# VHH binders against Protein DOG1-like 4 (DOGL4): the designs that were tried, part 78

Target 1, 232 residues: Protein DOG1-like 4 (DOGL4), of Arabidopsis thaliana (Mouse-ear cress) (q84jc2)
Amino acid sequence: MSKMRNLVEEKFLEFYESWVIQLELYLHQLLIAHNNNTMSETELRHLISKLTTHHKAYYTAKWAAIREDVLAFFGSVWLNPLENACSWLTGWKPSMVFRMVDRLRKSRVVLVEAQVKKLEELRVKTKFDEQKIEREMERYQVAMADRKMVELARLGCHVGGESVMVVEAAVRGLSMGLEKMVKAADCVRLKTLKGILDILTPPQCVEFLAAAATFQVQLRRWGNRRHYVTHS

## First folded at step 9 (VHH)

Design k21 (from e7 with Y102S; framework vhh_8fcz_2)
Fold by ESMFold2-Fast, scan of step 9:
Structure k21 (fold): chain B 232 residues (1-232), chain A 122 residues (1-122)
Amino acid sequence: as target 1 above (232 residues)
Amino acid sequence: QVQLVESGGGLVQPGGSLRLSCAASGFTFSSYAMNWVRQPPGKGLEWVSGISGSGGSTTYADSVEGRFTIIRDNDKKMVYLQMTSLKTEDTAVYYCAKWDESLGSTYEFDYEGQGTQVTVSS
């Protein structure tokens, strides 16, 4: 099991490093498109499609990995300490993207009243879905502290393969619960992203995606620089 | 100070080839992704291609996919754009660029300089 967990972590680390490098290259395309309005609507939609496909590829790889070892995604080895500290249920907190949307109101690309209303409706819905997941997280954390879990932990300290097997079964059950919860959170993330992109015009989508990718890349570089300075 | 110096442009017939070069200085070259961007006559800036700091990942605009190849030599601090099957639509001033994260701006590249002119004409 330990060896399988190490292989899952190693494989996803390799995937994630390549995925972030590719995200930065897509960010550069978005920055050029945003700053100079150089692309037709068809070209902008194609670029937006590349980014959505890239994010879908992330979730495809993530869901395959969590099926094998969901615990690898809590305190992930492919994320620096700052990225891990900013995680909400193994990823970004869905409602936080509306802070990036709010910056579009101050840009040269004007949001019309109909878009503002739809974005507010989506924000409320996203917050509601987020709170449901937070209640499930709370229930999970309470269950971890239950007397039954304490009793199982005590049994795990006993001599014998039977006690070890009982603890292993309990841990597998807990992992399955976490996998379901992580997938639910990821579904809210994907629905929120799709909802925003469906409301925005192509130039506004490019600006939004550029802002989101910039934040993700900067957070990683900021965390890596702190870690690098500390170690060197 | 960051400096990017482009060269290798010229006049070429449709279907021809050119290799553009960019010499970089003033920053840790291998730590930054590099890009080629172009400005056709009377149009705005268009992104062409990008390459990761290690050279392990590349990406291309649809208009140049399969025709252009971006490569880098980190020891020489050079990035190149190998252009084949050139079309009249590829006529532009070509700039190499890196994203300047240090300025705190979300939307700026270091593409200052003369660029290199590519003209595709019969």
Scores: ipSAE 0.232, ipTM 0.678, lowest interface PAE 4.9, mean pLDDT 83

Design k23 (from e7 with T106L; framework vhh_8fcz_2)
Fold by ESMFold2-Fast, scan of step 9:
Structure k23 (fold): chain B 232 residues (1-232), chain A 122 residues (1-122)
Amino acid sequence: as target 1 above (232 residues)
Amino acid sequence: QVQLVESGGGLVQPGGSLRLSCAASGFTFSSYAMNWVRQPPGKGLEWVSGISGSGGSTTYADSVEGRFTIIRDNDKKMVYLQMTSLKTEDTAVYYCAKWDEYLGSLYEFDYEGQGTQVTVSS
């Protein structure tokens, strides 16, 4: 377990470091595209596609990793303490992205009424799905407490190897439950992201993705700087 | 103070090659991703290519992918843009640029260099 856990963490650390570095390069491209009128609509659509593919690659790698060790994603070693403190079920809170959408509404390029209506419908649906997951997590934590007491009682009645097997089976069951919840949260994230991009025009998509990537990159920079200040 | 000095531009025929150079000073060079951006005559800035601080990751605009290569030398504090198969639409002033942190501005590319003119014409 320990060796397998270390391997999963090391592999995902290497993946994540590279993934975030690539995200920052895409952010620079998004910022130039947003602040200038040089790109055609087809070029903007290709840029948006690169970003959506990049996010899809993250979830593909994440889901492979959580299948092996979901607990690695609670207090992740590839995230600084500030990034970990801002996590909701191992990632960004889906409703948070509507704060970035609200900024688009204040920009000089105004959202049309039909877009505002669709974004509000998506916001409501996203908050509903988010709350459903939160209720499932609460139920899981209650079940985990009851289960832990039962397993501790059973452990007292077993001899050597049998007690080890029972504990391992319980931990495996716990991990599978967490994996399902993390995947459910990630599905809400992906549905929310896709929904927003489907509603927005290509220039608005670029501004939205730039805002989202800026927040992610800056949060990492702030957390890394705080670590330096705290320790030196 | 932060300084970025571009060089290597000039007049070339379509299909030709040029290598642009950017000399950086006044900041911890290896800690910043570096970018090449260009401004065609009468148009806004267009992002061309980016390279991570370590040089381990690169990204290219679709219009230049396969034709341009970005490289860096952290010991010399230099960024290069190797351009091949140049087209008339590559005619622009080319700038070396880095993204600086600016709290409260989500959309501003904070700093760019002085520029070097590339003209592709027969």
Scores: ipSAE 0.361, ipTM 0.750, lowest interface PAE 3.4, mean pLDDT 83
Fold by OpenDDE, second read of step 10:
Structure k23 (fold): chain B 232 residues (1-232), chain A 122 residues (1-122)
Amino acid sequence: as target 1 above (232 residues)
Amino acid sequence: QVQLVESGGGLVQPGGSLRLSCAASGFTFSSYAMNWVRQPPGKGLEWVSGISGSGGSTTYADSVEGRFTIIRDNDKKMVYLQMTSLKTEDTAVYYCAKWDEYLGSLYEFDYEGQGTQVTVSS
């Protein structure tokens, strides 16, 4: 079923497709760095910086787009169904990245005790922040059945100019709340990423980022194959 | 079987230009981003440039940006690297590289070509 796309959806789709392509190119750099293990610390830090900048660019674009239409991100037409199924409040679940960190522990990467402790602390903090956001989201979801939304439902059975105005006002109010939640979630994502990168050494960061990027790219590929989604 | 064959290397003076070529076979060429990497003498492998499957997106290492241009021809299954304003530090064996189809498990990429030697010297 082809969904009609609004302008925000179309623009962000184009952006995201380009962004993912660039991510794949960075992934290759990360893999080279990881496999050769001959890059200097300075070189590794530079590569890490490129990746972090790339992620920042995504959120910059996202936040600009959600100001226009946050609801577009709850459909996320630029994602396939598998990607959407794995999404939490319009993005990756922050606590999920710790699974990738756990993989580091099982690999050739040796984490020192101090790192392990800090990572666990960060994990707990991240989980706590997620729960806070989820509670707030629940509040909004329950509150959706307010007077305005009831009126919206009633008006859905009738066509009239005044009704349209009321509906628009109700949707705007809801959208504002959703925007706050999405921003809050993104903040947790960014803090989590920063926290992890601050704990890990440059070589470990490269491995982590490679794992994260690989997962994202593969998830997209798997989803596309399964659901026959074509992206331009 | 994936095959990558590099060519076009040689000896050039500083400030000179070279054009490298890579012939690819054994996979759906347009479905994969392609890259150039290089190994300077006594140093590890360094990423140089990448191009998306469609050719619509390109990226470069800071050290070569503005001097090198990566291009691909999907009909011919070729990747090119136009190098200009060459420097002595560009001396290396250059390889064409692609990802494995299943990156999630191996963190591996294919650069098993013989490479092509580029030497920049006065």
Scores: ipSAE 0.019, ipTM 0.434, lowest interface PAE 4.9, mean pLDDT 86

Design k24 (from e7 with T106E; framework vhh_8fcz_2)
Fold by ESMFold2-Fast, scan of step 9:
Structure k24 (fold): chain B 232 residues (1-232), chain A 122 residues (1-122)
Amino acid sequence: as target 1 above (232 residues)
Amino acid sequence: QVQLVESGGGLVQPGGSLRLSCAASGFTFSSYAMNWVRQPPGKGLEWVSGISGSGGSTTYADSVEGRFTIIRDNDKKMVYLQMTSLKTEDTAVYYCAKWDEYLGSEYEFDYEGQGTQVTVSS
């Protein structure tokens, strides 16, 4: 039998495995497009749109899941330990994408001065938004300590239903606050991704998305090699 | 080491069908997505289709959607491309490919062998 939490985890595990598999197929298409310059600008825009839609589908599914069980996203069963170790508030750290943008500059892609200026402005704003969320998380962890104190008191004394009700209210409050925090972090991720794609040309977008997807897929492969299971 | 050997190409009339085969060795086949890519005469590589390691997910280029089907047999370590309603623009050397790793700024598909030539002409 499974708890409701296990059902959320099972459903998102199934979704995430399919989502990452599809991301890898899109990555292969991006790599061929990037290396061979065979697609028109219209075709490149359609490919970029497929990736954008794919990422939006992830956040739609994630936000539905965290409404049911946000704690499933802290130490997720659908992520290997390496992926979990590299997570920042249940996902990638927004500022890391600017390292991928730096690779574009080194990889023979020419960014014009106007793009460089806009990317720097976006980098500064993204870093500021990250720091704001980190401060909110620190404040939230203080509230979590208060909840743990109440739980310890309940376990130690068993004095009645009042302790149980207070702990349950604190746990509900913790979950609601974490959901809000995770959504705030995801909004920074989406705004940063959109901002970069709006600044870059379609060929530059393809190279950027290829770099991002490569890192995500490769990180999963590295972690899975440690926990590799022979498949049929 | 990784080896990919393509076969099944040939000369076919427009509207005809061909089935391409790729025999894989030297890696854990079921753990990798496989792709078909093609190179028309005098042009660069064009991505055609991809299939996940389990075979549960497939993706196609818009130009071949509804006409081509990618399938795999993990027990035989084979990937296939079933091609129907062939057009003259499908004329190319077809390669079976897997993405193996990202090395810094380099992206690589593993292209072993000569590929298989498909010519669609009257």
Scores: ipSAE 0.212, ipTM 0.666, lowest interface PAE 4.7, mean pLDDT 82

Design k25 (from e7 with E108L; framework vhh_8fcz_2)
Fold by ESMFold2-Fast, scan of step 9:
Structure k25 (fold): chain B 232 residues (1-232), chain A 122 residues (1-122)
Amino acid sequence: as target 1 above (232 residues)
Amino acid sequence: QVQLVESGGGLVQPGGSLRLSCAASGFTFSSYAMNWVRQPPGKGLEWVSGISGSGGSTTYADSVEGRFTIIRDNDKKMVYLQMTSLKTEDTAVYYCAKWDEYLGSTYLFDYEGQGTQVTVSS
């Protein structure tokens, strides 16, 4: 009868496990494609489209889940401690992907000057958008720690239907604010990803996506291995 | 000590079918995703299909989607590729492959087998 908050965590855990397994399969395809200089641009664009669709599916599922319980995404049960430690507003920090882009400068596929300039412009814009969100989050936390949180704490000390309902309404309001900020951060992530893919050639896109997926899959393996070694 | 042994290739006419097999040894088979990759004459390696360690998730290259099916039997340590409606463009040496490590300066896929030749011609 009562709303069960943990249902969102259970459902997203199931989704995320499957999503990461599929990402690893796509990573294998990207790694093979990266070492094949005879693939057509049409074939490479098709592969890039599959990865783009896969990432969009993640955000579709995430936004449905945070609409129900955004707090599930802070200290997520589907992530190991290392993955959680590397999280910025419930996901990857947008500017970090430029470290993957820097690897392209050292690859066999050289970036032309026009691409370098556009990537630098995008990097600056991405950092600006990150700082804007960080300032909004700080304002939110200050507001919560001032009046609303003090009111919530005071009301939580009383028993009775009226106090319970007011506390629940306040908590929902706080959650809606967090949902808006998480979505703003995710929009910066998607704009940064699209921006990079728009600047890069198809072979460079494959290498970039392979580097990004490698980092995500390997970070998960490192965190899981550390836990295993400690317990063995 | 990792070994992958492919078999089942041969000469087949366009529209025909073949089933490739890969026998794996030397690693915890069910813990690794398995892949089929191919190398057509004069071209580089092309990824064909992948299957998760449990077999619960599969994916396919667009050129083979709907025509090929990847299956695994973890008890037998086997992965299979069922190929139907074969085309001349499917002519290649087929390898089964796994990936142990994604780190380092190399993005080379780990395939230890000799491969199995598939030739589609009339």
Scores: ipSAE 0.287, ipTM 0.705, lowest interface PAE 4.0, mean pLDDT 83

Design k26 (from e7 with E108Y; framework vhh_8fcz_2)
Fold by ESMFold2-Fast, scan of step 9:
Structure k26 (fold): chain B 232 residues (1-232), chain A 122 residues (1-122)
Amino acid sequence: as target 1 above (232 residues)
Amino acid sequence: QVQLVESGGGLVQPGGSLRLSCAASGFTFSSYAMNWVRQPPGKGLEWVSGISGSGGSTTYADSVEGRFTIIRDNDKKMVYLQMTSLKTEDTAVYYCAKWDEYLGSTYYFDYEGQGTQVTVSS
């Protein structure tokens, strides 16, 4: 509240509000489609395509924004505290979506053995990629504690000319490293999403996407509702 | 108690127009997106159109894009579906729908009114 929003934060807040509203409208389409056994394969594939395009639009906007200010995505002003608490490197944790996949096994449409094997292989690959990124983040955090970072923190106490420029240059270098990590995490997210959709049938894709969108919309509404109730 | 009451259906010739109405009560109307869904004879529910709580965003099924317009009046707690250039395949029972949400479930339970019949026939 003592911090003014910068242009990147304001622009992405406007984008994200619109994006989430559209996601909820797509969710309603998915829920109706999930309960309709008379939809054609073409109609189901078109709906799935709308959702994948919508998610790709999010990452296109995000990557443009993080190029300008990656730090805006850590403790984001467009997310409520509950959404921020549930984030992993500025977004959903890739392995979490397999909990939603597990729900499909209890649905009206069962997974065949070939699909189960491919999903298990994808789960293992996703966990490996996730752990690799976690190790890179850990190295980044450790590097923040070295002598150079301590010296930059000390220098940042002196506002004026050359001191400001040196600190800004160093922060930009750190931000570039963080941008690479965020993009790597987003690539794992997109690869995992595409992998799941490639393995599932169109009716199973609709159920999966409905579960994922339900969780995202519900988490936002729950977090916003709790904020209105608690005045602490 | 949440209640949705649809009206405005009827018999109309191909190329004709109808306006459907839905009166909502028992919830904070402006906080929820509203939908129109339909059930053609012998088919399951098909999503037709949606409108955000504020009315600032709308979306349509490809089959009705450019022909139907969804509107809401939050002061009157009403949502409308303006239908033009009606086709025989638009014949269905039309329902106004609000989705109930539950934190402990990955699925929502739909809440629909009793519906209003639209018949497009010569």
Scores: ipSAE 0.345, ipTM 0.740, lowest interface PAE 3.7, mean pLDDT 83
Fold by OpenDDE, second read of step 10:
Structure k26 (fold): chain B 232 residues (1-232), chain A 122 residues (1-122)
Amino acid sequence: as target 1 above (232 residues)
Amino acid sequence: QVQLVESGGGLVQPGGSLRLSCAASGFTFSSYAMNWVRQPPGKGLEWVSGISGSGGSTTYADSVEGRFTIIRDNDKKMVYLQMTSLKTEDTAVYYCAKWDEYLGSTYYFDYEGQGTQVTVSS
């Protein structure tokens, strides 16, 4: 099925494609750093900073785009179906990254008790924040089915100009709510990432970021193998 | 089988320039990002530069930013590294590296070449 893309979709698609390419290049750096224990702490921190800056750039672009059309992100044409299926409020599920951290703990990475405790606290907080956002999201979704909208739905396809205005107003209201929720979700993502990176040592951060980036890149590749994805 | 053959290294004075070349074969060249890495004497492997499959995106280590330029020719299956304003600290064996498709391997990239020696000395 061919989907007509609007201007926001097209622009963000181009951005995202470039952004992902850059992510892959950074991933390579992370993997080299991980495999070579010769890098200084300063060098590792610099690499971590580059990655964090790259992620910040994504959200900057995203937030600019959602101001124009937040609905574009609920049918993200720049993602394949597998990526979309794994998405929560237009991005990765914040609590998911703790699975990656857990894997680190089972690998060569040794976390001290203090780190483990802090990570668990962060995990609980993250889950709480996710649930709060989900409840609020539900409120907006349910509100879409107000009395007028239900009545219009009942009347079917024979709606006049006034009816169209009512629907548009409802959609605008929903969009405003969605934008708020997406921003809130992104804040949780950013806070979660920051929290994890603050707890981990530089070498551990590099390993974590490498794992995260690898997962993202592989998810995209796996999805592309299964489904046709049109790229610019 | 992935093959990468580096060339263009040599002895150069500080401030000089060199152009490295890498000939690639055994894979769909344009589908993979290509990189240059280097190993200074007595040190571990260091990433230098990367370029996307299409060549539209490039990135550099801070230590070489503004001095080195990575370019690729997908028709010729070549990757180049133009080095300018060379410093003594740029002395290393330089390798061309291909991104590993499976990323889950202990070897995340392929650099099967012998590398090319770059020596910057007065």
Scores: ipSAE 0.024, ipTM 0.366, lowest interface PAE 6.1, mean pLDDT 86

Design k27 (from e7 with E108P; framework vhh_8fcz_2)
Fold by ESMFold2-Fast, scan of step 9:
Structure k27 (fold): chain B 232 residues (1-232), chain A 122 residues (1-122)
Amino acid sequence: as target 1 above (232 residues)
Amino acid sequence: QVQLVESGGGLVQPGGSLRLSCAASGFTFSSYAMNWVRQPPGKGLEWVSGISGSGGSTTYADSVEGRFTIIRDNDKKMVYLQMTSLKTEDTAVYYCAKWDEYLGSTYPFDYEGQGTQVTVSS
């Protein structure tokens, strides 16, 4: 049995496939730039700006899509099963990006003491914000289960169009709450990314972005290579 | 065995045009993004342009945007770089590159082939 894709799922699938293809092209540019120590600071800043604009485009498209159908982002049809298994509230777990920072310690570009201190402060802040979101998600899941149980009980007492209308109203309410939660998680992601890029020098930003993009592209390739299907 | 063979380089005057070609073999060509990279005399490698496997997406370095066009012919297993309004700073050896998925761990970036020399001089 395959799930029929709705218009939001089809539109975002088309967007995401194109977005990831463009990310891979930017990754190739980042990897070449990382191996070229003759690039000017202005050239590096422009490349970093291209990547931040690309990520901004993703969140702009995502937030438009979740306003229409946030549930499409839970078990997304545009992600393979491996990517879905690694997802935390419809995206990457914010604290994970600090593992990419560890790559900088093995590079020819060394972090200074002031940067290490600021990164540690940001790591603590990010974990704190992440835990707040997790507690809110738990509270939401409990509320969602209670509401669904009440609506299921009510549905059992009705036959006809009134039952459908009540279920649709309940789903709409749940969707609005999930939309708010997903946007809150995405705000933590964006604040964490911006915080890291603000602390790092342009060459370090290029290396960091290359590591992050490599992980994202490689994870997708590995999941696709296993011949998984995303349909039920 | 992946093989990439570049051609089309030469001597050209500033403001001139050249078309570079890259013939690919040994892999499923349409499944991989292709890149052009260059090495100017005495400098490191510079990324020039990239094209997706389908040809539906392209991107360019700022220094060549509006002057260069990357295209591919999947039936012929070819990728091309059309260069117009050439400048002296475009002088370099140009390489066609297919990127490896393991670059970050065990396999450093490497490009295939001998490259093709482009010299822009009066």
Scores: ipSAE 0.260, ipTM 0.690, lowest interface PAE 4.8, mean pLDDT 82

Design k28 (from e7 with W99F; framework vhh_8fcz_2)
Fold by OpenDDE, second read of step 10:
Structure k28 (fold): chain B 232 residues (1-232), chain A 122 residues (1-122)
Amino acid sequence: as target 1 above (232 residues)
Amino acid sequence: QVQLVESGGGLVQPGGSLRLSCAASGFTFSSYAMNWVRQPPGKGLEWVSGISGSGGSTTYADSVEGRFTIIRDNDKKMVYLQMTSLKTEDTAVYYCAKFDEYLGSTYEFDYEGQGTQVTVSS
């Protein structure tokens, strides 16, 4: 279903569409690099850097947008229902990427014991951070239903102008908290990504990034087909 | 069946220009990003440039940035690579390439074409 879009939504939709297109182009590069395995380490590192820069650009744009309207990201009209269903606090769940790493282990990629241990440690830390954020998020969500808000809700259509202001203030307060939580979640995402890339060799990084990008692009395509969602 | 046919290669002096063409068939052309890749003598395949399905976005390898331009015509199902300021290191067989269908995605490019030879030599 199409949602009514505000200015923030429209702007970010445009950005995201462009960003995804560029991601797909990078994916092509990654796949070529992965297939031939003839690129030098320097070349691979450069390609990895391009991808990391691209991801950083996304979060830069996102954080600018959430300062204006964080609630837009809890609807995410630029995503199809499948993408939204797979979202955790307005993005990919950090612990999910370890499934991509697991795929590497089952492929031609050989991880040494030291890498496996480090990845496991990172996985545990990532999960811990996720849980911490979830608890904090819950606090904000529950806090929305304070005594005053419950009373206002009870009054329903009989709420006067002053009451509307109170509700708006409450929503603003919630939004501030949500913004904080979303940023925290994004930090975990970035840390997780960095952690993985630091553990893997350049060829392994390329394969990992290719897998991740493929999944993202495919998820979008699958969702668009299944839910009759068209994006510009 | 996907078909990609490259043309436009040749012998050129350093500093010269060439325009490569790729004729595509057998798939929904506008739905796929297209790429140029090249294989220098004795070296592996390297990526050169890519263009989105709509043609609205382009990207280039650092080695060709500012010198090469990728363009596509979705009505004609053509991809072009305008090469300028050619260098000896640009000598390679050039291929047009796309992804195989994503739903069955292998990590492999489809570049079944014969390629076109570009030789830059004084």
Scores: ipSAE 0.023, ipTM 0.474, lowest interface PAE 3.4, mean pLDDT 86
Fold by ESMFold2-Fast, scan of step 9:
Structure k28 (fold): chain B 232 residues (1-232), chain A 122 residues (1-122)
Amino acid sequence: as target 1 above (232 residues)
Amino acid sequence: QVQLVESGGGLVQPGGSLRLSCAASGFTFSSYAMNWVRQPPGKGLEWVSGISGSGGSTTYADSVEGRFTIIRDNDKKMVYLQMTSLKTEDTAVYYCAKFDEYLGSTYEFDYEGQGTQVTVSS
């Protein structure tokens, strides 16, 4: 069959392109703030809030979109191949943010012992939640190979009224299961981000958010350059 | 090599207007977001405004929102800052800046230009 983009894919592509462009502008503001030791705590908190609101807007849009078509988020058309290759259940792998935290330990900003302890506790908790989701994904994949699913695949070879209805019901069931898993993964992502920001001081939050946004923006740029070069 | 040359600053009275210009060279201009940053006397660098590579998205610091407008001309490799309703606290050296690729723990935000002085006083 022909491959077609549906309305959900088109709308989220437009949203995501604008969202990433805005993220890059916020990244530049974070980088300037990071190198400014005269900013007040109030000014830094305001900037952190701006980034938190921006991330909240992403998940608000994503959850609305996955309610309509969660499959659009697997092999997303708004992500380049490199971004898709780096995805874990439709987004960044939660434990990856602790690589950004490790960079804070090597920066000019010194983490106090109490912060190091709380970050390690959060890392362990995040890894545990991540592994629970990975086990659920494994169970989902095993269920896909179950005899009932094999029977549905066989019925799908006969395009008729009854077999079409059965296949559509099965796909709907699969989509609901994926939606639940994606939302669970997103909750772990948001909980991990909030946990880190709650532990860090405002200057450390700015450095952390700058590191995370830098990785996201540059990964997109690297993937887009390779795509552009190979596109004939 | 990257070069950014700012101009258009001067002495202006409160409530006045100025238009700052930045001429860019040495990089693929339309592929980079551009920023205006300022340094008030005795303070560190303060981010003022940013514009995407295409010019389709703009963002402003709360302190200048509604008073300043950032625009770019990719054919001329220029970025501008239109400033209206200027206040004494807008007094600063204004720099045009771009972000370089970076993945370390220390950020470099190099201002290649000398900046342009804006003084708002009676």
Scores: ipSAE 0.512, ipTM 0.808, lowest interface PAE 2.2, mean pLDDT 84

